# Designs tried in a protein design chat: VH-VL binders against DnaJ homolog subfamily C member 27-A (dnajc27-a). Part 12

Target 1, 260 residues: DnaJ homolog subfamily C member 27-A (dnajc27-a), of Xenopus laevis (African clawed frog) (q7zyf1)
Amino acid sequence: ALRIKVISMGNAEVGKSCIIKRYCEKRFVPKYQATIGIDYGVTKVHIKDREIKVNIFDMAGHPFFYEVRNEFYKDTQGVILVYDVGHKETFESLDGWLAEMKQELGPQGNIDNIVFAVCANKIDSTKHRSVDESEGRLWSESKGFLYFETSAQSGEGINEMFQAFYSAIVDLCDNGGKRPVSAINIGFTKEQADSIRRIRNCKDSWDMLGVKPGATRDEVNKAYRKLAVLLHPDKCMAPGSEDAFKAVVNARTALLKNIK

## First folded at step 21 (VH-VL; from y56 with heavy chain S56D)

Design y69
Fold by ESMFold2, last read:
Structure y69 (fold): chain C 260 residues (1-260), chain A 121 residues (1-121), chain B 108 residues (1-108)
Amino acid sequence: as target 1 above (260 residues)
Amino acid sequence: QVQLVQSGAEVKKPGASVKVSCKASGYSFTNYWMNWVRQAPGQGLEWMGWIYPGEDDTNYAQKFQGRVTMTRDTSISTAYMELSRLRSDDTAVYYCAKLIAVAGTWYFDLWGQGTMVTVSS
Amino acid sequence: SYVLTQPPSVSVAPGQTARITCGGNNIGSRSVHWYQQKPGQAPVLVVYKDSYRPKGIPERFSGSNSGNTATLTISRVEAGDEADYYCQVWDRKSDHYVFGGGTKLTVL
């Protein structure tokens, strides 16, 4: 029987434990984890006519528990990486969580051969959403990670997430512990993804095109053409690319009106 | 016992290069990012870039791109920062600083003593 | 690039409370770290991730972060607290580390 190790990652209070408990219900073995910041559970699942035994480590996200968490990163096949869509700072911290894991695995770690499932979690349905789906999906898919919209309150997306997550882990194991070649063709480049992020967060039309105020018509048009080729819907399949392309077109139009 | 020890002060002429060393001890050199931060006399701190010694990966601040090279020798747990085409405004104390990632963020938990680099004609 | 703004100086009497601010656009969504630097010495971390203290830092050092302002608070200020204080963030857009301009704390 195939045995795998799964951990949870993400800031405190983003709903990691709620997601895991919703899926596992009565399968968890009682633990002493609350005193050390790690909840442990064992479950069995059937994927592709195989039974797999999953060891799930639900790790507390508080900085105080770093010295405990750092002992649990090794030999991990899957990571459930969670943020709260209502709190942008929990999304902004995801790169730091990846860095903590890379730091603890060291240079011999194969983080590229670990399956990540990113959960955009809706903890409180009464709060406004601070991170839209295309932003979270772009971040996740640009890294080759699986992405799911989940709700700890309703259970939405949780079973689908675990099914896809375990299936991807089985596929990884069937490919000798390496990511399949098909995972490298995600339909967009890092440059395309970075440009979409930059355009989403720019402060004005000059900044959006990457030119200084007072740029000539030729400079504006040259900058526009480079971005238009990069983001054109025929060449860019990244989440959010259509909105980014429209924004670039509108920015060019606005800037050309200001150039005499 | 955990420490970063840097090479001694340097005096250089404009147009020259300088190479500062930073020797780490008491921790796993290859697991943590090493950063370089400078401070001109009477001024604030300015981040220059980092190297990840385990994979020889680097990231430079844009203003130093093309002038800075960060390297390491893992056999002696030593990081290096080389700055070329020196100008008078490169006169500063240069620090190496160990980065630690904790709970979704990064900060500098250990600093070298600093290396004064003076650029004068 | 992301900009952090600190007052150039703050003066307090011994035993009083010093508050050093760090301003930035929506800084409350970021983790803020604080460093103390005494003359001729390297910086040392005194607060990380807005409000947590490293081992060995007295309880009179504390921090907060919300909206557009992060604050380092030093209660019962001692002469030995006289130093420059820097705030610092990681800027995800540029993938760079950004420091504030520094605040000189003078203990009267």
Scores: ipSAE 0.704, ipTM 0.859, lowest interface PAE 1.1, mean pLDDT 88
Fold by OpenDDE, fold request of step 22:
Structure y69 (fold): chain C 260 residues (1-260), chain A 121 residues (1-121), chain B 108 residues (1-108)
Amino acid sequence: as target 1 above (260 residues)
Amino acid sequence: QVQLVQSGAEVKKPGASVKVSCKASGYSFTNYWMNWVRQAPGQGLEWMGWIYPGEDDTNYAQKFQGRVTMTRDTSISTAYMELSRLRSDDTAVYYCAKLIAVAGTWYFDLWGQGTMVTVSS
Amino acid sequence: SYVLTQPPSVSVAPGQTARITCGGNNIGSRSVHWYQQKPGQAPVLVVYKDSYRPKGIPERFSGSNSGNTATLTISRVEAGDEADYYCQVWDRKSDHYVFGGGTKLTVL
C-alpha cells in the first residue's frame, strides 16, 4: 500500500486542527501528543480504487513550536495550508509559512514536488470577509496550488478538498515524485497575475496604471492600452481579471478628466 | 559558533564602486536569505536587499535598483554586496544580516559586525 | 511606501519601566520585530513577532501590538539597556523590509 506524509501549515486559530478533525471523524485513530505542538494521525483512504495509508501531522502555528515543527517538513508529500477568510493577516502570512518550509528543506528540497491544498477556512463566520475568493485563488493558482473554500463547522468543502488533495498526491507518486507538467499549466501569466495584484492594492489611479503622478495624456493612454490587452476578458482567465479590467478603465477615465 | 564575519573598512572616491564580503559559519548558508542593511552616521537602519544563496535569487530595494549587486560564493559560504557610482551620502556602516522565517513572518536573527564605507573626494 | 514612526528619544530612571512605541498604519495586522543597538555594535534581536523573546533575552523585555501602535516595554531598566531601539516589519506590497527611525533610550 502507498504511504504518504501530510502536514498542516498556517497561523494559530485558523482552524487547521478543526478541518482535520472534521474529516477524521470516524476515520482516524488519533494518537495525540498534545505536549509538543504536533498531533499525529494515521488513516487509510481509498483513492482511484487504491488503498492509501496517510500519516497526518497537524502542526501548531505558534512560534514556540518552531524547533519541533522544523523536523517534520522532511519527506512531506502534501501540505494543507490554511488561512481564515475573516482575518487578512493570516492570508498575508502564507508567504512566510512557505518561506519557513523552504529554509528547512533547502534548495534541494524540491518544494515544487509537494502538493499544496490551500484552504480558505471559516467561510461560515463571514460577517466580514476580508479576503476575497478571487484573491485567494489568484495567489494559490499562481503557485500551482489547489484552492478550496472550507468550513470546519458546517463541513462545507472539506471532503472535496481531501479527495482532490489525495488524488493529486497519488498522481505525484505515480509520476515518480515529480509534479505533473499538466499541474503546472497555469491558465494565466505571471505578468497578468502581477498586474491584477497591483491593481487590487493600488492607492490611486496613477499607481493602478503604473504611471507617475502628473503623467501626460499620451502616457496614460499608452499605459491603459497595455493593461487593456493584458487583462481583457477574452485574453485573461486569471481570477479577478474582470474586476481589474474595470478598475483600469475607470482609472483612465478619471485621470483623463483631470489632465488639461 | 554561528556568526557572520564581514570584510574591513573601505575608503572610496565619488563615482567608484565598493564590494563588501560577508562570510557565514555555523549554519546552512544556502538555506537562508542573506540581507544587507546600511546605517549612515547618526542615522537609522536602511534595508538594501536580499539574496537567496541556494538559488542565486535577489531582491533589491527600489532606492538601490541599478546600483547594487548582490552575489554569493556557496563554496566558501560568502555573500557579496557591490555598490557602484558611489556618492558622499553612501557613507555608512554596511551590515549583512541573516533572515529567518518563523510562523509566517521574517526577522533578522544574526548580524555581521558591520563594514564602514567612507566616500570622500 | 510603508512607514514606521518612532519617537527619537525616551528617558527613564533606573528601575523604572521604559515604553518605546512604533506607529504604522494598521500595524496591528502585521508582525513587528524589535532590535537593540548599542554604540559601535550591530543590532541584536530582542523581540520577534510582536511579543516573543529570543533565547538569552531577559524577561524584562516584552512587546505588544494592536491597532496602529506596537510597543516595546522594558521593565526594571538597567544602565546596560541604554541603546537605540528599532522596530521592523515586512511589507507584502513592496516585498521590502521596513525599519522605524529608531529610538534612543537614555537611562538617567
Scores: ipSAE 0.908, ipTM 0.969, lowest interface PAE 0.4, mean pLDDT 93
Fold by OpenDDE, look of step 21:
Structure y69 (fold): chain C 260 residues (1-260), chain A 121 residues (1-121), chain B 108 residues (1-108)
Amino acid sequence: as target 1 above (260 residues)
Amino acid sequence: QVQLVQSGAEVKKPGASVKVSCKASGYSFTNYWMNWVRQAPGQGLEWMGWIYPGEDDTNYAQKFQGRVTMTRDTSISTAYMELSRLRSDDTAVYYCAKLIAVAGTWYFDLWGQGTMVTVSS
Amino acid sequence: SYVLTQPPSVSVAPGQTARITCGGNNIGSRSVHWYQQKPGQAPVLVVYKDSYRPKGIPERFSGSNSGNTATLTISRVEAGDEADYYCQVWDRKSDHYVFGGGTKLTVL
């Protein structure tokens, strides 16, 4: 039987353990060692008519457990990376979590050969959503990660996530531990992604178009044309591209109205 | 012992370049980001940029973009920071600092002793 | 660019509690780190991720972060605590590391 190692990563209280518990229910034998901040469990799953034994290491997100946690990154084949959609800081911390993994694995550690499932968790708290789906998706997909909206409370998205997650790991294993080329085919460019991110975080129309305040009509139009080509819905499949494009259109319109 | 040891003080003329070295010991040099932070006399700390020695990846502060070059020699666990087109306001103590990622955040857990760079006509 | 604001100086008597603040827009949603720098020396990490202490740092050093203000608290201040203290964050938007202006702690 295929044996795989999975870890969870993310801030405290984002619902990592709850996600795992929701899925595993009777399948997960929790052996939480509070002293080390790791909950270890073993489960069996059937993927593509194959039995897979999964070792899950649910890691605490507290800094206190770093000295222990750092030993568990090795030989990981899958990562459940979790943030809370209602707390933007948890999403913003994801880069830091990846960095922790990177420094522990070192340059020889092929993070590219690890399957990541990003869980935008606690979607049941929609009234207070601070991270849009498009933002989470853009971030995840730009890195070649799987992305899922999940609610550990309701169970929404949990089964789908795990099925896709395990399937991807199996495929990885079948491919000799190398990420399938098909998984690398991101439908959008880094430039597109960066542009979308920039536009989302811009405070004013000048910044959105990437022109200096007081730019001429021609400069504004030039900048607009460049972004329009880059973000056009027919050409850009990146999450949030449509909204970004609309924003750019509006920004141009607004600026031109004020430029004599 | 885990430490960063920097090269000695430098005196340069305006328009010249300076290259400061930082030798790491006691940890895996290639696994952690090496940063450079400077401090003008009587002033605060200013982040300049980082290099990831294992991949030769760099990120520079916008202020120093085009003037700063960070490099490394992994064989001797040494990082280098070169600052070109020096100005009088570049007079500062330059620190190398090890960056560590822990639980979704980054901080500097190890610092070199600093290198004084004086730019004077 | 994200800006951190610190008071230029804080004075305390020996044995008293010093509080050094670091202000920033919604800084409570960010991880704040603190460094101590004595004259002629390199900075030393004293608090990381708002409230955690590195090994070797006395328990007298603590931190909190909420709203728009992070605070470094030094209880039972000693003469040896006289130093400059800097808060630091990472700014995701610029991908820069940002330091506060620093606070000089004087022990009277």
Scores: ipSAE 0.890, ipTM 0.965, lowest interface PAE 0.4, mean pLDDT 93

Design y69
Fold by OpenDDE, last read:
Structure y69 (fold): chain C 260 residues (1-260), chain A 121 residues (1-121), chain B 108 residues (1-108)
Amino acid sequence: as target 1 above (260 residues)
Amino acid sequence: QVQLVQSGAEVKKPGASVKVSCKASGYSFTNYWMNWVRQAPGQGLEWMGWIYPGEDDTNYAQKFQGRVTMTRDTSISTAYMELSRLRSDDTAVYYCAKLIAVAGTWYFDLWGQGTMVTVSS
Amino acid sequence: SYVLTQPPSVSVAPGQTARITCGGNNIGSRSVHWYQQKPGQAPVLVVYKDSYRPKGIPERFSGSNSGNTATLTISRVEAGDEADYYCQVWDRKSDHYVFGGGTKLTVL
């Protein structure tokens, strides 16, 4: 049987353990090692008519356990990367988590050959969503990661995530441990993604168009045309592109009204 | 055991270039981002940029774009920072600093002793 | 660019508690790190991720972060604590590392 190693990554309290528990109910034999901040579980799953033995290491997100976590990154084939949609800082920390893994694996580490499933967790929270689906998806897909909306509380999205996650790992293994080319083919460019991110985080209409305050009508129009081509709905399949395009249109309109 | 050792003090004229070295020991040089931070006399710390030695990837602060070049020699675990078109206001102590990522954040856990660069006519 | 603001100086008597603040827009949602720099020396990390201490740093050093202010607290201040202290964050938007202006702690 194929044996795979899976780890969880993300800030404390984002619901990593809850996701795993929800899925592993009556599936895993869990053993929590409090001294090392790791919940270890073993289970057998059936994917594509194959039996897979899964070792899952649920790692604590607390800094105290860094020295322990670094020992568990090796030989990882799948990562469940989790953030809380109601807490933007947990999403913003994802790059740091990837960096932690990278520094532990080193340049010879094959992060590119690891399957990542990003879980936008706690979607059941009705109070406040601080990270939109499009933002999470754009970030994840830009990196070639799988993206899922999940609720550990309700169980929503959990089975779907794990099914796709394990399937992708199996494909990886069948491909000799190399990421399939199909998984690398992102439907949008880095430039498109960067533009969308910039537009989402812009301070004003000048910043949105990438022009200096006080730019001329011609400069504004030129900048707009570039962005319009880049983000046009017919050309851009990036998450959030439609909203970004609308924002750019509105920004242009607003600026031109004020420019003599 | 774990340390960063920098090259000695430099005196340069305006318009010249300076190249400071930073030798790492006691850890895997290629696995961690090496950063450069400078401090003008009596002033605060200013981040200049980083290099990831294992991939030769760099990120420079916007202020220094086009004027700073960070390189590395992995065979001797040494990072280099070259600053060109020197000005008087470039007079500062230049530090190399190791960056570490922990639990979703980055901080500098190891610093070199600093290299004084004086730019004077 | 993201800006961190620190008071230029703080004075405290030996044995008392020093508090050094670091202000930033919604800094509570960011991880703040603190460095100690003595005259003629390189900075030394004293607090990371708001409130954690590296190995070798005395328990007298602590940190907190909420809202728009992070605080480094040094209890039972000693003469040897006289130094400049810098807060630091990572700015995701610019992908820059940002330092505060530094605070000179004087032990009276």
Scores: ipSAE 0.909, ipTM 0.969, lowest interface PAE 0.4, mean pLDDT 94
Fold by OpenDDE, last read:
Structure y69 (fold): chain C 260 residues (1-260), chain A 121 residues (1-121), chain B 108 residues (1-108)
Amino acid sequence: as target 1 above (260 residues)
Amino acid sequence: QVQLVQSGAEVKKPGASVKVSCKASGYSFTNYWMNWVRQAPGQGLEWMGWIYPGEDDTNYAQKFQGRVTMTRDTSISTAYMELSRLRSDDTAVYYCAKLIAVAGTWYFDLWGQGTMVTVSS
Amino acid sequence: SYVLTQPPSVSVAPGQTARITCGGNNIGSRSVHWYQQKPGQAPVLVVYKDSYRPKGIPERFSGSNSGNTATLTISRVEAGDEADYYCQVWDRKSDHYVFGGGTKLTVL
């Protein structure tokens, strides 16, 4: 039977353990080692008519357990990367989590050969969503990661996530531990992604178009044309592209109204 | 012992270039981001940029774009920072600092002893 | 660019508690790190991720972060604690590391 190693990553309280527990109800024999901040479980799953033995290491997100976590990154084939959609800081910390993994694996560590499932967790929260789905998807897909909206409370998205996650790992294993070429097909360019991210974080219409305050009508139009081509709905399939395009259109309109 | 050892003090003329070295020991040089931070006399700390030695990837502060070049020699675990077109206001102690990522954040856990660079006519 | 604001100086008597603040827009949503720098020396990490202490740092050093203010607290201040203290964050938007202006702690 195929044996795979899976770890969880993310800030404390984002619901990593809850996701795992929700899925593993009656599936896992958990051995929790509270002293080291790792919950270890073994389970058997059936994917594509194959039996897979899964070793899952649920890692605590506290800094105190860093010295323990750093030993578990090695030989990892799958990562469940979790953030809380109601707490933007948990999403913003994902780059840092990836960096932690990178520094532990080193340059020879083939992060590219690891399957990442990003879980935008706690979607059941009705109070406040701080991270839009499009933002999460753009970030995840730009890195070649799988993206899922999940609720550990309701169970929404959990089974789908794990099925896709394990399927991808199986494919990886069948391909000799290398990411299949088919998985690398990002439907958008880095430039498109960067533009969308920039536009989302812009302070004003000048900044959105990438022109200096007081730019001429011609400069504004030129900048708009460049972005319009880049983000055109017919050409850009990146998450959030439609909103970004609309924002650019509106920015242009607003600026031109004020430019004599 | 885990340490960063920097090259000695430099005196340069305006318009010249300076190259400071930082030798790492006691840890895997290629696995961690090496950063450069400077401090003008009586002033605060200013981040200049980082290099990831294992991939030769760099990120420079906008202020230093076009003037700073960070390089490394992995065979001797040494990072280099070259600053060109020196001005008097570049007079500062330059530090190399190891960056560590822990639990979704980054901080500097190891510092070199600093290199004083004086730019004077 | 993201800006961190520190008071230029704080004075405290020996045995008392010193509090050094670091202000920033919504800094509570960021991880704040603190460095101690004594004259003629390189900075030393004293608090990381708001409230954690590196090995070798006395328990007298603690940190908190909420809202728009992070605070480094030094209890039972000693003469040896006289130094400059800097807060630091990572700015995701610019991918820059940002330091506060530094606070000189004087032990009276």
Scores: ipSAE 0.908, ipTM 0.968, lowest interface PAE 0.4, mean pLDDT 93
Fold by OpenDDE, fold request of step 22:
Structure y69 (fold): chain C 260 residues (1-260), chain A 121 residues (1-121), chain B 108 residues (1-108)
Amino acid sequence: as target 1 above (260 residues)
Amino acid sequence: QVQLVQSGAEVKKPGASVKVSCKASGYSFTNYWMNWVRQAPGQGLEWMGWIYPGEDDTNYAQKFQGRVTMTRDTSISTAYMELSRLRSDDTAVYYCAKLIAVAGTWYFDLWGQGTMVTVSS
Amino acid sequence: SYVLTQPPSVSVAPGQTARITCGGNNIGSRSVHWYQQKPGQAPVLVVYKDSYRPKGIPERFSGSNSGNTATLTISRVEAGDEADYYCQVWDRKSDHYVFGGGTKLTVL
């Protein structure tokens, strides 16, 4: 039987353990080692008519467990990367988590051959959402990661995530441990993604269009046309592209009203 | 012993270039980002950029783009920072610093002893 | 660009508690790190991720971060604590590492 190793990554309190526990109900034999900040589980799952043996390591997100975590990155085939949609800092920390893994594995660690499932967790919290779905999806998909919205509380999205996650790992294994080419086909370009991110974080209409304050009508129109082509709904499938396009349209309109 | 050892002090004329070296020991040089931070006399710390030695990837602060070049020799675990078109205001102590990622954040856990670069006519 | 603001100087008597602040817009949502720099020496990490201490750093050093202000606290200050202290964050938007202006701690 195919054996796979999976780990969880993310800040403390984002619900990593809850996601895993929710899925593992009656599926896993858990063994938690509180002293080292690792919860270990073993289970058998059926994916694509094959039996897969899964070793899952739920890692604590606290800094003092860093020296323990670094021993578990090796030979990892799948990562469940989790953030809390209500706490933007947990999302912003995801790059740092990836960096931790990278520095532990080194250049030869082949992070590109690991399946990542990003879980935007705690979607059940209706009080405050600080990270939009489009932002999370854009970030994840730009890196070739799988993206899921999950609620450990309700169970929403958890089974779907694990099914897709394990399926992707099986495909990886079937491909000799290399990421399948099909997984590399991102539906949008880096330039598109970067533009969307920039537009989302712009302070004013000048910045949004990438022109200097006091730019001429012609300069504004030229900048607009460039962005319009890049972000046009017919050409751009990137998450958040529609909103970005609308923002650019509005920015142009606003600027032209004030330019004689 | 885990340490960063930098090259000696430099005196340069305006318009010249300076290349500072930083030799790492006691850890895997290729696995961690090497950064450069400078400090003008009596001033604060200023981040210049980083290099990831294992992939030869770089990121420079906007202020230094076009003037700074960071390189590495992995065979001897040495990082280099070259600053061109030197000005008097480039007079500073230049530090190499190891960056570490822990639990979603980055900080500098190891520093070189610093290299004084003086730019004078 | 993201900016960190520190007071230029703080004075404290031996045995007292020193507090050095680092201000930034919504800095509480960021991880703040602190460095000690003695004259003629390289900086040394004393607090990382708001409140954690590296090995070898005395328990007298602690940190907190909330709202718009991070604070380095040094209890039972000793003469040897006289140094410049810098706060540092990572800015995701610019992908830059940002330092505060530094605070000179004088032990009276």
Scores: ipSAE 0.909, ipTM 0.968, lowest interface PAE 0.4, mean pLDDT 94

